# Designs tried in a protein design chat: VHH binders against UPF0159 protein Ta1429. Part 29

Target 1, 206 residues: UPF0159 protein Ta1429, of Thermoplasma acidophilum (q9hib2r271to476)
Amino acid sequence: EKVRLIKYSNEREEMQKVLALLMYPFAEDASGIISRIKAMELSEASAILERIRDLRKNRRMKVGRPFEAVNYVFEVTTNYGAFRDLQRHRFLSIVRKPLTVSYGFDVPPIIAKMPDLSEEYAEAMKDAERVYRIIKERYGAWIAQYAVPFAYRYPVVFTTNLAEATYFIELRSTPQAHFDLRDIAIRMYNEIKSVHPSLAGIIKFV
Short names: E, the ipSAE of ESMFold2; O, the ipSAE of ESMFold2 at other seeds; V2, 0.75 times the mean of E and O plus 0.25 times the DockQ between their complexes.

## First folded at step 24 (VHH; framework vhh_3k1k_2)

Design o2 (from k11 with S106Y; at its last look DockQ between E and O 0.76; V2 from the best seeds 0.00; counts 0 for: pae E 2.4 > 2)
Fold by ESMFold2, look of step 24:
Structure o2 (fold): chain B 206 residues (1-206), chain A 122 residues (1-122)
Amino acid sequence: as target 1 above (206 residues)
Amino acid sequence: QVQLVESGGALVQPGGSLRLSCAASGFTFSEYKMRWYRQAPGKEREWVATINYEGGSTAYEDSVKGRFTISRDDARNTVYLQMNSLKPEDTAVYYCAKEGDYVKGYYEFDSWGQGTQVTVSS
């Protein structure tokens, strides 16, 4: 799977955390806010989130810091070039595996359209794979990583929060975004919607 | 033992409608989110729709939003997918899924039915 949602929490609990943080600046006492939020119907909480969504008029109007309280763990399998660009976002990146040839490689679209060049590209990748296997057998996976071209894929696990995920998804889902990142952004969006239908509503500009 | 039995899949012409159902047993149905997924031959399984328990909030994959409606009947332990304005691209095996148990701060994997085939063609 290119994007897999590994860990998420109970949506009601996460909505309660966000609402408590949103309301805190207007509260006489934190305990009173927590009590009110705990008693709130799920439908009322969802309606508040929809209002916040409606007030955002463009991608530059970021969601507030309270949405940082909702956390996700994702596994993304992508080529190393796209991974470097992914790292520019404020994810808590956890690189779980060394680079390897085991997940195959991507062919850039411009090369894929040219049969002769595509064949030459694939031959170069196969040559790199042979060298990788030799080095891995003799010196181990850590050293063998140096033989892996950027086009090869590998899985990475990272944590993020709903505020950062919203920013990333809205920025990278546009047609102007690099194709690899756009595909990852749309897949992350669908993963969040599938498990947190109410909270995902704040992700507006997809 | 959790059991999910999908039904209602058929061959239909483009523009047609189908209603899928999923009969659930072996768990307290009203306490769980339910989802529909689909998988075309040679493709990854993809999420289609989710319906929450209390409150009944829903979400849809963008390509089906406005055409598909997920609903649930807690008295009959059944989740439905009303599919309107069907397109050839909707051709797939449709799976009902129960969200896994929330144990020690984590969700276990979903439980799945065996699926029902939907084919949209001339």
Scores: ipSAE 0.486, ipTM 0.810, lowest interface PAE 2.4, mean pLDDT 86
Fold by ESMFold2 at other seeds, look of step 24:
Structure o2 (fold): chain B 206 residues (1-206), chain A 122 residues (1-122)
Amino acid sequence: as target 1 above (206 residues)
Amino acid sequence: QVQLVESGGALVQPGGSLRLSCAASGFTFSEYKMRWYRQAPGKEREWVATINYEGGSTAYEDSVKGRFTISRDDARNTVYLQMNSLKPEDTAVYYCAKEGDYVKGYYEFDSWGQGTQVTVSS
């Protein structure tokens, strides 16, 4: 699994939390707003979220801070090159393992289309694996990771929120985005849609 | 005990249509999200569509959006997948799934049906 959604919360509860935060600045009676929100059917809450989505005219119009209240934990396994780009985004709780040859490597699409180059590429990766294993045996995994080419996969676990996920997905799902990040963005989008179909509607510019 | 029984899978020509049904029992159907997944031989199971309860939103995997429609009939405890403009890549076993219970901050695993085979070929 390249992208796995490890943890998410009940969507009704998350929607209620977002709506409460959206309405709070205009409330004199917080208990009254909370009661109204708890009584909403999902269709009513979804319609309010659709209105908020419709106010966004383009990707530069960020979703509001109330959407930071919706949190997700993802596990992403991708090549180290793509991971370096991924970590430039402000995700929380990034847990990193030492680089290794155990998760296999990616072949860039342009090389994959050329059988002779694909073969040479695979041989180069196998040579790097041999060097990695020699260094690991003598000096341990942390030093050996310097012998791992960027094409090898790098598993990470990170926490994000719906506001930041929306920003990342909308930025990196464009056809011009690097192929690895675009794939990750689309897979994250599908994971969120599968569990939070109402909240996922705020992710508009995919 | 949760039971999900899919039906409606068939051999269909490209461009054709099918409606899948999933009869549900053993839980309060109207209180749960329902999903369709599919799995082609040798491939990972992939999410296809989700429908919320209480008239909430639906969502679709991008490759089926506009072609597939998920719906539910709470009176008959049944979820449907209307599949139009079928393509060879839609060939798979299609599974109906009930969202697991959310207990103490965790979702239990989804409950699954046995699946129904959809084959799209000339």
Scores: ipSAE 0.521, ipTM 0.824, lowest interface PAE 2.1, mean pLDDT 87
ESMFold2 (binder alone), look of step 24: mean pLDDT 82; pTM 0.828

Design o3 (from k11 with D101T; at its last look DockQ between E and O 0.02; V2 from the best seeds 0.00; counts 0 for: pae O 21.9 > 2, placed apart)
Fold by ESMFold2, look of step 24:
Structure o3 (fold): chain B 206 residues (1-206), chain A 122 residues (1-122)
Amino acid sequence: as target 1 above (206 residues)
Amino acid sequence: QVQLVESGGALVQPGGSLRLSCAASGFTFSEYKMRWYRQAPGKEREWVATINYEGGSTAYEDSVKGRFTISRDDARNTVYLQMNSLKPEDTAVYYCAKEGTYVKGSYEFDSWGQGTQVTVSS
């Protein structure tokens, strides 16, 4: 899978944490807001989050700091060129493997539209795979990764939070975004919605 | 439940203009991005234009920028595509699309209309 959500927490508990953090600066009594939020039904908490979402008029209006408290771990498999663009979004930690030919390669859209050039491109990728396998057998995987073209996919595991994920998803899901990043953004959005349908509502501009 | 009905497609001469309309129902129209796509004979469906919730932020495919204008009327649940300076390469079936949403725990990517034919004589 190009994008996998591999770690997340219980949505009700995450929603309670976010609401407590949102309301604390305006509370007369911290104990009172915690008690009220603990007693709150999920549907009631969801309605409050929907009102907060509605206050965002465009994607330039960032979600608040309380949403940084909701954390996710993703595994994303994409070509190395697109991965370098992902890194601009300052994910909290990154774990990666050496480059390899095992995950296949991407064909750039401009090349994919030209069948003869697509075939030449695929032949070049197969040649690089042969060189990789020779080098790996003689010198090991670490050295062989230098023979892997950037078009080959590269799995990375990283953490993010809902505030950063919202910014990334809303920025890169626009039609003007590069196709690879747009696809990743939409898939991340779908993964979050599947496990946190109420919290995902804050991601408004997809 | 979602229903999108495109209209306004016609045969026009090069340099002409058309306005396409898409009547929408079955959802809260003002809360969703709306898009136009097109599909020429023998080609893949391609994105043309997008308009955001506020009706202010728009985006266009490079080949139509400056010639096409997307707009929306939230009171009438309608999205429009004003097409000026039409060229033979604009010949296609044009589709209106609602941005995807969750339905019963499943993501629905885009909902599509039936399309309207635009033909620009060569």
Scores: ipSAE 0.000, ipTM 0.108, lowest interface PAE 19.7, mean pLDDT 80
Fold by ESMFold2 at other seeds, look of step 24:
Structure o3 (fold): chain B 206 residues (1-206), chain A 122 residues (1-122)
Amino acid sequence: as target 1 above (206 residues)
Amino acid sequence: QVQLVESGGALVQPGGSLRLSCAASGFTFSEYKMRWYRQAPGKEREWVATINYEGGSTAYEDSVKGRFTISRDDARNTVYLQMNSLKPEDTAVYYCAKEGTYVKGSYEFDSWGQGTQVTVSS
């Protein structure tokens, strides 16, 4: 899969954490807030989150720091160029693997429109794969990775939280964003929505 | 161990209806979200519907909204997918899934059933 959500927690527990942190600055006592939130029905918690969503009028209005309490682990398979752009989002913790030819390569849209140039491009990528295999057999994967062109896809595991994921998704889902990152952002949004439909509502500007 | 067993898949005419069932065991069913996914040949597995652990809260993929209804019976540890107004593009293997979660400091990934085939053809 291009984007996999591989770790997340129960939505009720996550919503309770967020609500406790949102309400704490306005309370006399932390234990009283915890009691109220434990007694709260899921539908009531969802309604509060919906009101918070409504208060955000544009993507420049960031979500609050309490949403940092909701954590996710993603695996994303994308070309090395997009991976370098992911690295520029310093709020993401990233675990690297050596580059490989096993996940295929991307052809830029401009080249894809030109059949003869597309064939030439694909042949160059296949030649690189051949060299990679020779080097890997003789010297191992860490050395062979230096023969892998940037168009090849690359799996990356990273951790993030809902506040940072919201920022990334809303920034990179715009039409002005590079398509590779826009596709990743939209897929991350859909993955979060599928497991945390109530919390995903905070991601408004997708 | 988590066990999920789907049933109810069949060959049906366009416009027809089916009800899929998923019998669950090996976990406290009432405490977890349940999901349906589907996979057509040559396509990636796609999310279809989710139901929260307090019945009535549901979410659906856009192409099935208004036609499909997910429901659960916590007393019978069963999740259902009622599929109405079936179309040829609904042809797929349908999978039941249990929500993944943390247990004692380790993450448990989503658990899947073996799937049930739904074919919509004249």
Scores: ipSAE 0.000, ipTM 0.100, lowest interface PAE 21.9, mean pLDDT 80
ESMFold2 (binder alone), look of step 24: mean pLDDT 80; pTM 0.804

Design o4 (from k11 with D101R; at its last look DockQ between E and O 0.01; V2 from the best seeds 0.00; counts 0 for: pae E 21.1 > 2, placed apart)
Fold by ESMFold2 at other seeds, look of step 24:
Structure o4 (fold): chain B 206 residues (1-206), chain A 122 residues (1-122)
Amino acid sequence: as target 1 above (206 residues)
Amino acid sequence: QVQLVESGGALVQPGGSLRLSCAASGFTFSEYKMRWYRQAPGKEREWVATINYEGGSTAYEDSVKGRFTISRDDARNTVYLQMNSLKPEDTAVYYCAKEGRYVKGSYEFDSWGQGTQVTVSS
């Protein structure tokens, strides 16, 4: 709902691509290594990935470029403020829809724990919704989006790969990360783990 | 009502070992990432270790890596911190924390325990 993994490929095939790229520099030719990897038992492939995971001693040791071959498409519904922070991650290719009031809004944690401020915040958001709907009726949705506060949510679709996702997830799942990006990072990790349990093991520092 | 109760803090000689426990109640423990923090006298609270709510992945602050091990027992609703090769610099109040998360469009704040004192001195 908040984070959906909408496109991914078969894990064994993705593991084969990663292993081929890892092993190619040490092989005489590409066809020989591809044949060997196609014949490899799942347990052998998984063991190699676990060794690579174990070699990552800390979060500063980057995941290698072969993991860029594993691609994902996510849909994330989040507020515009969090979207701005997502865009700072040059490793995520992002496509967005126009801003709207249809998906509701987030309340910042500081405001949420203060009942009087929470009520003022909600009233301000309702005023913004009224203005948005008036402008949309007369001038259309494109112009009306300028009346949408940053706290409102909207879905974005982005593509990424396992190497970039690992970097993002390990960076943003730390306690220092902003709360909304931390939640997105953890949900992305769980989505990847659900469909690619062996490959998700490379995402070590979550 | 969320409750986190740390225990196991003690006075230990340098080089010694200590195991901290944090008993959790009032929430579905298995759904949450758990963390340890510490606060030395006169300093800001700092992160020490994290364990994922799926029970497998761990992360550590650089100065404790290789010496401290975080673990969890979801059946007992307990998170642990095994501290080996203790140094005087590890002297602090250690806090257990339940990491906040988004739940049904709202943000839950982090929850904290009362802390347990660890003193490393000869």
Scores: ipSAE 0.000, ipTM 0.101, lowest interface PAE 20.6, mean pLDDT 81
Fold by ESMFold2, look of step 24:
Structure o4 (fold): chain B 206 residues (1-206), chain A 122 residues (1-122)
Amino acid sequence: as target 1 above (206 residues)
Amino acid sequence: QVQLVESGGALVQPGGSLRLSCAASGFTFSEYKMRWYRQAPGKEREWVATINYEGGSTAYEDSVKGRFTISRDDARNTVYLQMNSLKPEDTAVYYCAKEGRYVKGSYEFDSWGQGTQVTVSS
């Protein structure tokens, strides 16, 4: 699958952390706020988050630092071009595998519109796969990766938080965004929404 | 008064399937998020799945993702949990919950059902 949410925590616990950090500037001490928030029902926590969502009038109104307390680990399988663009975003960490031919390749839309060129493009990719496999057998995967064209996909694992994920998703889910990044952004949003439906509400401009 | 009544819990063999239902009354069902939780003997209650109102977005705990499907029928005021490829670790009392909401300065609490027992054992 192109986007996998590998690691996340219980939503109630994550919401409690966010609320504690949101309320800290208005509290006399941290322990009192933590105790009150632990006693808070999930619906009350959700309502507060919905009010914060409502206050964001556009995507330029960034999500506050307290949402950095909610962490995710994603695995994204995409071509090298899209990976370079992912690297421009501030994620906590990124771990990657060597480039390989095992995950297939993408055909750029402009090439896909030209049937003869699409066939020639696919044959070039298959030639590169053949060379890759020869080099890998003799010299190993690290050296063989230099034979992998940018169109090939590979998995990358990265850690992010809800604040950075919101920024990335809202920036890249617009219709004008590059298709690969828009697709990744929408899939990340759906993965977060699937496990954290209340917290995902802060991601407003999708 | 809000009522949530779970049903469909049974004894099933590993690898089997089961469909839980939660009949809801006493509130406008289509306006609320619905959740399933479970509690195994000696353990704390843990979240299993969520379905939002309108749009039907769903979320799942990692160990059940791909095996369980939450759905809702707003016409019948019912939320379902389809459980496939059941494992002994899925043995628990399953609870349906209506997520409360904060509106106009008022706080509406979560409501819980009585639970239905699911046992996965050969």
Scores: ipSAE 0.000, ipTM 0.094, lowest interface PAE 21.1, mean pLDDT 81
ESMFold2 (binder alone), look of step 24: mean pLDDT 85; pTM 0.847

Design o5 (from k11 with A59T; at its last look DockQ between E and O 0.95; V2 from the best seeds 0.00; counts 0 for: pae O 3.0 > 2)
Fold by ESMFold2 at other seeds, look of step 24:
Structure o5 (fold): chain B 206 residues (1-206), chain A 122 residues (1-122)
Amino acid sequence: as target 1 above (206 residues)
Amino acid sequence: QVQLVESGGALVQPGGSLRLSCAASGFTFSEYKMRWYRQAPGKEREWVATINYEGGSTTYEDSVKGRFTISRDDARNTVYLQMNSLKPEDTAVYYCAKEGDYVKGSYEFDSWGQGTQVTVSS
């Protein structure tokens, strides 16, 4: 699966946490805020979040720090070229393993349109796989990863929060983004929306 | 044991309509969110729609919004997907899914049915 949301929490609990942090600077007492938020109907909480979303005029207006309290764990399987670009996002926590040939490889779209080159490309990838397996058997996976072309897919697990996810998704879902990152961004958005529809509303510029 | 049995998949012309059903058993149906997913040949399984257990609020993937309607009948332990204005790109196996149990502050993965084939072609 290219993008999998592997950990998320109850949406009402997450919304209550965000609302408490949003309202704290304007409250006379913290205990009163907690009590009011616990008594709040889901529809009331959703309405407040929608108003906050509406204040964002464009994607350059970042979401507030309270949204950092909502956390997700994703697993993404993509080619290593796309992973290197994903890794440059400093607000995502990324855990990785050595590169391998076990997840197959991607064929660039321009090559995929040319059957003769597409088959030569696949043969070259299979040659790299052969070399990888020889090196892995003799010297282990760490050294063997040097034989893995960037077209090979790589699973990565990362944690993020809703504020960081919003920034990444809105930046990389634009038509100008590289197709691999755009696809990942849209799939992450849909994963969040499928489980946290009210909170996903803050991700406005998709 | 959780059991989900989808039905209603068929061959339909573009622009047509189809209603899928998913009969559920082995859990307290009214306490869980239900989802539909789909998987086209050679492609990844993709989320289509979710229906909440509280008042039945619904959420849809953008490409089906306005054309598909998810609904539930808690008395019959059944979730439905009404599919209107069908397009060839809607061709897929459609899966009914039950949201996983909430354990240690997190949800387990969804439980899945066997799927029902929807084909949209002229």
Scores: ipSAE 0.449, ipTM 0.812, lowest interface PAE 3.0, mean pLDDT 87
Fold by ESMFold2, look of step 24:
Structure o5 (fold): chain B 206 residues (1-206), chain A 122 residues (1-122)
Amino acid sequence: as target 1 above (206 residues)
Amino acid sequence: QVQLVESGGALVQPGGSLRLSCAASGFTFSEYKMRWYRQAPGKEREWVATINYEGGSTTYEDSVKGRFTISRDDARNTVYLQMNSLKPEDTAVYYCAKEGDYVKGSYEFDSWGQGTQVTVSS
């Protein structure tokens, strides 16, 4: 719902691509490397990835371009404020829908803890929805977008790769990150780990 | 058709243990990865654990690692989740899932069961 991994490939095949790219600079030729990697046991491939993980001492040490060969498609439903921050990451290719009130809104945690403020916040959001619908009916959806508060959610689809996902996840899972981006980062990490446990090991600083 | 039926959910006290089962049918069970997910009230459905078909290697979400154990019995077409040291935050509906078919270089979406309720409270 908030973060869905909607496209991923077979982990062994993805690991083979990464290993081929990691080893190619040190090889006599590509054919010999490919053959050796295809014959490799999963445990051997995983051990090599673990050694690469161990060499990363902090999040500033990037995982390297071979990990760009592993691709993912995510669907994220989040508020517009978080979306604006998400799209600042150049390595994410994002496709979005127009702003609307149809997917509900988020309440910031500090407001959610205060019942009277939470009620007032929800009433303000409902008022904005009413205004949006009036403007849409009279002037169309493009103009009505200006009436949508940043707290409203909408779905976006984006593509990324494991190298860029690692960078984003490690940067935005820190306590200093905006709470919405941190939540998205941790959920992306768990989605990758659920299907690619060996490759997810490279994402070290979560 | 794929069918997944979870069972074993109950009310337990904090610190207790519970074992969930998922009976599977309608596919060649031994050829697929199996997963457990959970959904707490007012929360999104969240991944808990995965078990591979090859040799049964397992992976866990960080908050349950060391407390939960996923296992499978291919002869009985059944996946289990052993939950120890249960905490109030483990309260959720637990879902069994089958990884989708691998078609044209990509996986189809998982197939899901109906879920079983686990409640951890005093």
Scores: ipSAE 0.504, ipTM 0.834, lowest interface PAE 2.5, mean pLDDT 87
ESMFold2 (binder alone), look of step 24: mean pLDDT 82; pTM 0.824

Design o6 (from k11 with D101T E108Y; at its last look DockQ between E and O 0.73; V2 from the best seeds 0.00; counts 0 for: pae O 8.6 > 2)
Fold by ESMFold2 at other seeds, look of step 24:
Structure o6 (fold): chain B 206 residues (1-206), chain A 122 residues (1-122)
Amino acid sequence: as target 1 above (206 residues)
Amino acid sequence: QVQLVESGGALVQPGGSLRLSCAASGFTFSEYKMRWYRQAPGKEREWVATINYEGGSTAYEDSVKGRFTISRDDARNTVYLQMNSLKPEDTAVYYCAKEGTYVKGSYYFDSWGQGTQVTVSS
């Protein structure tokens, strides 16, 4: 799978944390806020989040710091070029494997439209695979990874939060974004919607 | 334990409609989110729709938004997926899923049904 949501928490509990942090600056008593939020109907909590979404007029208006309290762990399998661009975004933790030829490669859409060039591209990738396997056998996988073309895929695991995920998704889901990052952004958005339908509403500019 | 049984899958013409149902047992149905997923031949399983407990907030994958409606009947422990304006691209096995739970140091995992086949063909 290209994008997997590995870890997330119960949505009601996450919404309660966000609301508590949103209300804290205006509170005389933290215990009273927690009690009120715990008793709140899910529909009422969702309505508050929708109002916050509505106040955002454009992608530059970031969601507030309280949304940093909602954490996710993703596994993304993508080509090295897209991974380098992904690294430019603020993620809390990243773990990756060495590059290899085992996960297949991507064919850029421009090349895919040209049958003769697609065939030449595939032959070049097969040649790179052959070289990789020779180097791996003689010198090991870490050295061999330098022979892996950018088009080959590999998995990476990272931790993020809803505030940063919102920024990334809204920035990279535009038609102007590189096709690999746009696809990743849209898939992350769908993963979040699937488990956190109320909280996902804050992601407005998709 | 948890049991999810999907039904209502059939062969239909493009533009047609189907209603899938998922009978649930083995848990307090009204306290959990329910989801529909689908898996087309040669494709990875993909999320389709989610319905919350308590008030029934819903979310949909973009390609089905406006065509599919997820609903629940807590008295009958049943989740539905009303599918309208069906397209050949909607051909898949449709799975009902119950919200997973987080255990410290563990990943969330949904509980799944066995699936029901929906085929949209001319």
Scores: ipSAE 0.012, ipTM 0.499, lowest interface PAE 8.6, mean pLDDT 83
Fold by ESMFold2, look of step 24:
Structure o6 (fold): chain B 206 residues (1-206), chain A 122 residues (1-122)
Amino acid sequence: as target 1 above (206 residues)
Amino acid sequence: QVQLVESGGALVQPGGSLRLSCAASGFTFSEYKMRWYRQAPGKEREWVATINYEGGSTAYEDSVKGRFTISRDDARNTVYLQMNSLKPEDTAVYYCAKEGTYVKGSYYFDSWGQGTQVTVSS
């Protein structure tokens, strides 16, 4: 899959952490707030998150630091060009592999519509694959990655939190975003919604 | 151990309605979120809808929002997907899924049913 959510935590527990952090600055006693939040029904916690969502008038209004407490691990496979743009975002960590030809390459839509150019493009990619394999055998994978064109896919695993994911998704799901990043953003949004339907509500401007 | 059995898939006309059911056993049904996914031939499996336990909040993929309704009956250990205004692009195998496996305070993957075929065609 192009985007996989491979690690997440129990939603009620994550909602409790967020609510505790939201309320702590206004609480007289931390243990009292924690106890109340542990006793809170899921529906009440969800309603509070809905109200916080409603207060955001535009995407420039950040969701706040308490949402940094909700963490995710994603695996994203896309072409290296799009990956370089992805790196510009603040993620907690990125586990990288050297570039390789093993995951295939993407053909830009404009090229895919032109049969002769599409054939030339594929031939160029196959030539790069041959060069890559020769270099890898003689000099190893790290050196061989210099022979890998940007169209080849680059799988990475990275960690993020709900605050940063919200920022990324809201920024890159707009029509102005490059197609590859927009696709990644929408897929990440759907992955989060699928496992954390209440928390995903904070992601408003998609 | 965990068993999820989908039913209710059929051939329906565009604009028609269909209700899918998923009978669950082997776990305490009321304590877990339930989800529906679908997979069209040659496509990736895509998430369709989720329903929480307690409090009953729901979420939907944008293309089905307003047309599909997920619901649950904890007394019968069953989750449903009511599908209205069906379109040819809704043609897929529909899968029921239980909230992911809990390991060391984190969830990693769902338990899955075997699926039921929905075909929307004249």
Scores: ipSAE 0.098, ipTM 0.590, lowest interface PAE 6.4, mean pLDDT 84
ESMFold2 (binder alone), look of step 24: mean pLDDT 82; pTM 0.821

